# VH-VL binders against Probable complex I intermediate-associated protein 30, part 7

Target 1, 227 residues: Probable complex I intermediate-associated protein 30, of Arabidopsis thaliana (Mouse-ear cress) (q9lqi7)
Amino acid sequence: MSRFRSLLQASVNATKKALTWNVEEWVPPAEKHIFKFHSKEDLKKWHLYSDSEYGGLSSASLEIPDKGDGSDCTGVFSGNLSVDLSEGSKWNISRSGFCGMRSKKFDGFIDLDGYDAIALRIRGDGRCYISTIYTENWVNSPGQSEDNSWQAFVFAPKDSWYTAKIPLARYLPTWRGNVIDVEMEMNPGRVLGMSLSVNAEGGAVGAKSGAGDFRVEIDWIKALRLP

## First folded at step 4 (VH-VL)

Design a63 (from o12 with heavy chain G50Y G59K; framework fv_ozuriftamab)
Fold by ESMFold2-Fast, scan of step 4:
Structure a63 (fold): chain C 227 residues (1-227), chain A 123 residues (1-123), chain B 106 residues (1-106)
Amino acid sequence: as target 1 above (227 residues)
Amino acid sequence: EVQLVQSGAEVKKPGESLRISCKGSGYTFTSYYMHWVRQAPGQGLEWMGYINPYSGGTKYNQKFKGRVTISADKSISTAYLQWSSLKASDTAMYYCARETYYDWGSYEYFDYWGQGTLVTVSS
Amino acid sequence: AIQLTQSPSSLSASVGDRVTITCSATSSVSYMHWYLQKPGQSPQLLIYDASNRASGVPDRFSGSGSGTDFTLKISRVEAEDVGVYYCQQYSSYPLTFGQGTKVEIK
């Protein structure tokens, strides 16, 4: 019977704890760290891809440069965009020239409910990059059984650290790289991963485009709640 | 070189279970979606569904949803199509087909096809 | 579901003839692809995204079209071009193929 008394006391304590939680404790913080790019260990959360697996000649690397002087380390996503095809390739790639970095699938989800935007702290090359968010196929997302992808452009100014703030509402639903015409809203509570990619075609007026080198430094990726 | 090699022909009776396979080689198996396409005797091509071998996510043509299961084992680069209970109407040639995948690109076509697995279901 | 209708359903041509096959969709299609299935063989890619020739496909094959109407042309048909030609949309699920156009050579 002491077991019953212990259970009753635990229930009362749980109720009291719930009653003492104030509104501020239920509201998520103004910003949530999603990724940092400060050590080689942080880069193990990412994998690289490019058109090379499809017969293209683009190349990519993701590294923490050894500055040797003890200055802060940031991730460097860099490489070369090529519109040429490898010898023996059967691919006739008219839109070749792309590279990307994609996060490894999370053990669970990144919960972005209550956040308004994704922020990327970057220092770039004047090119426009593509930010992708992957979400779980949801029970309320009829007709899709695979993970959903959502994309937005990110301009990376040359030689200056910049915080790109992308409203979640600006991300457009995509399927295999194409915007789809469906009335579907992102489920920000079920984020499985993210990617950052770049292509030779570009996509933003005024940004650098075309084949050649690309380079963007990344410090962190956060979710922001705007007042 | 890229190859898709399918399991051999099957002769089954209605009510029996069956699993056929499609093994990819010469490429990174998880980088390409794998589709299943059937062709009934004397008929055209009919899309059944696909699997993303990286995530295990699947998409089915509603006509086949609940009747078949698509799966993949990325450790051996093999995709599967499975029936729990075959019907005579399942008699067909079954092809696996690899889809190109680009995060930005607009191609999304079937670039390599398996040789086909003939499934005959008769009493 | 987007239904694809090919015309003609079959044709007989002489070597050197120009062959035209059309594919009409019930709704606008983002991507239209063409495949050839030779007798006893698996389908093979000919044209992707309406007008792009797949690697290794002879330049006598060409594709055109957008929206709901697409065309595959063979400028000078050869004996090895015998088979069934299929259009295929990759715009919405379920993915669909046309009913096929059988091309025979006299």
Scores: ipSAE 0.013, ipTM 0.473, lowest interface PAE 8.3, mean pLDDT 81

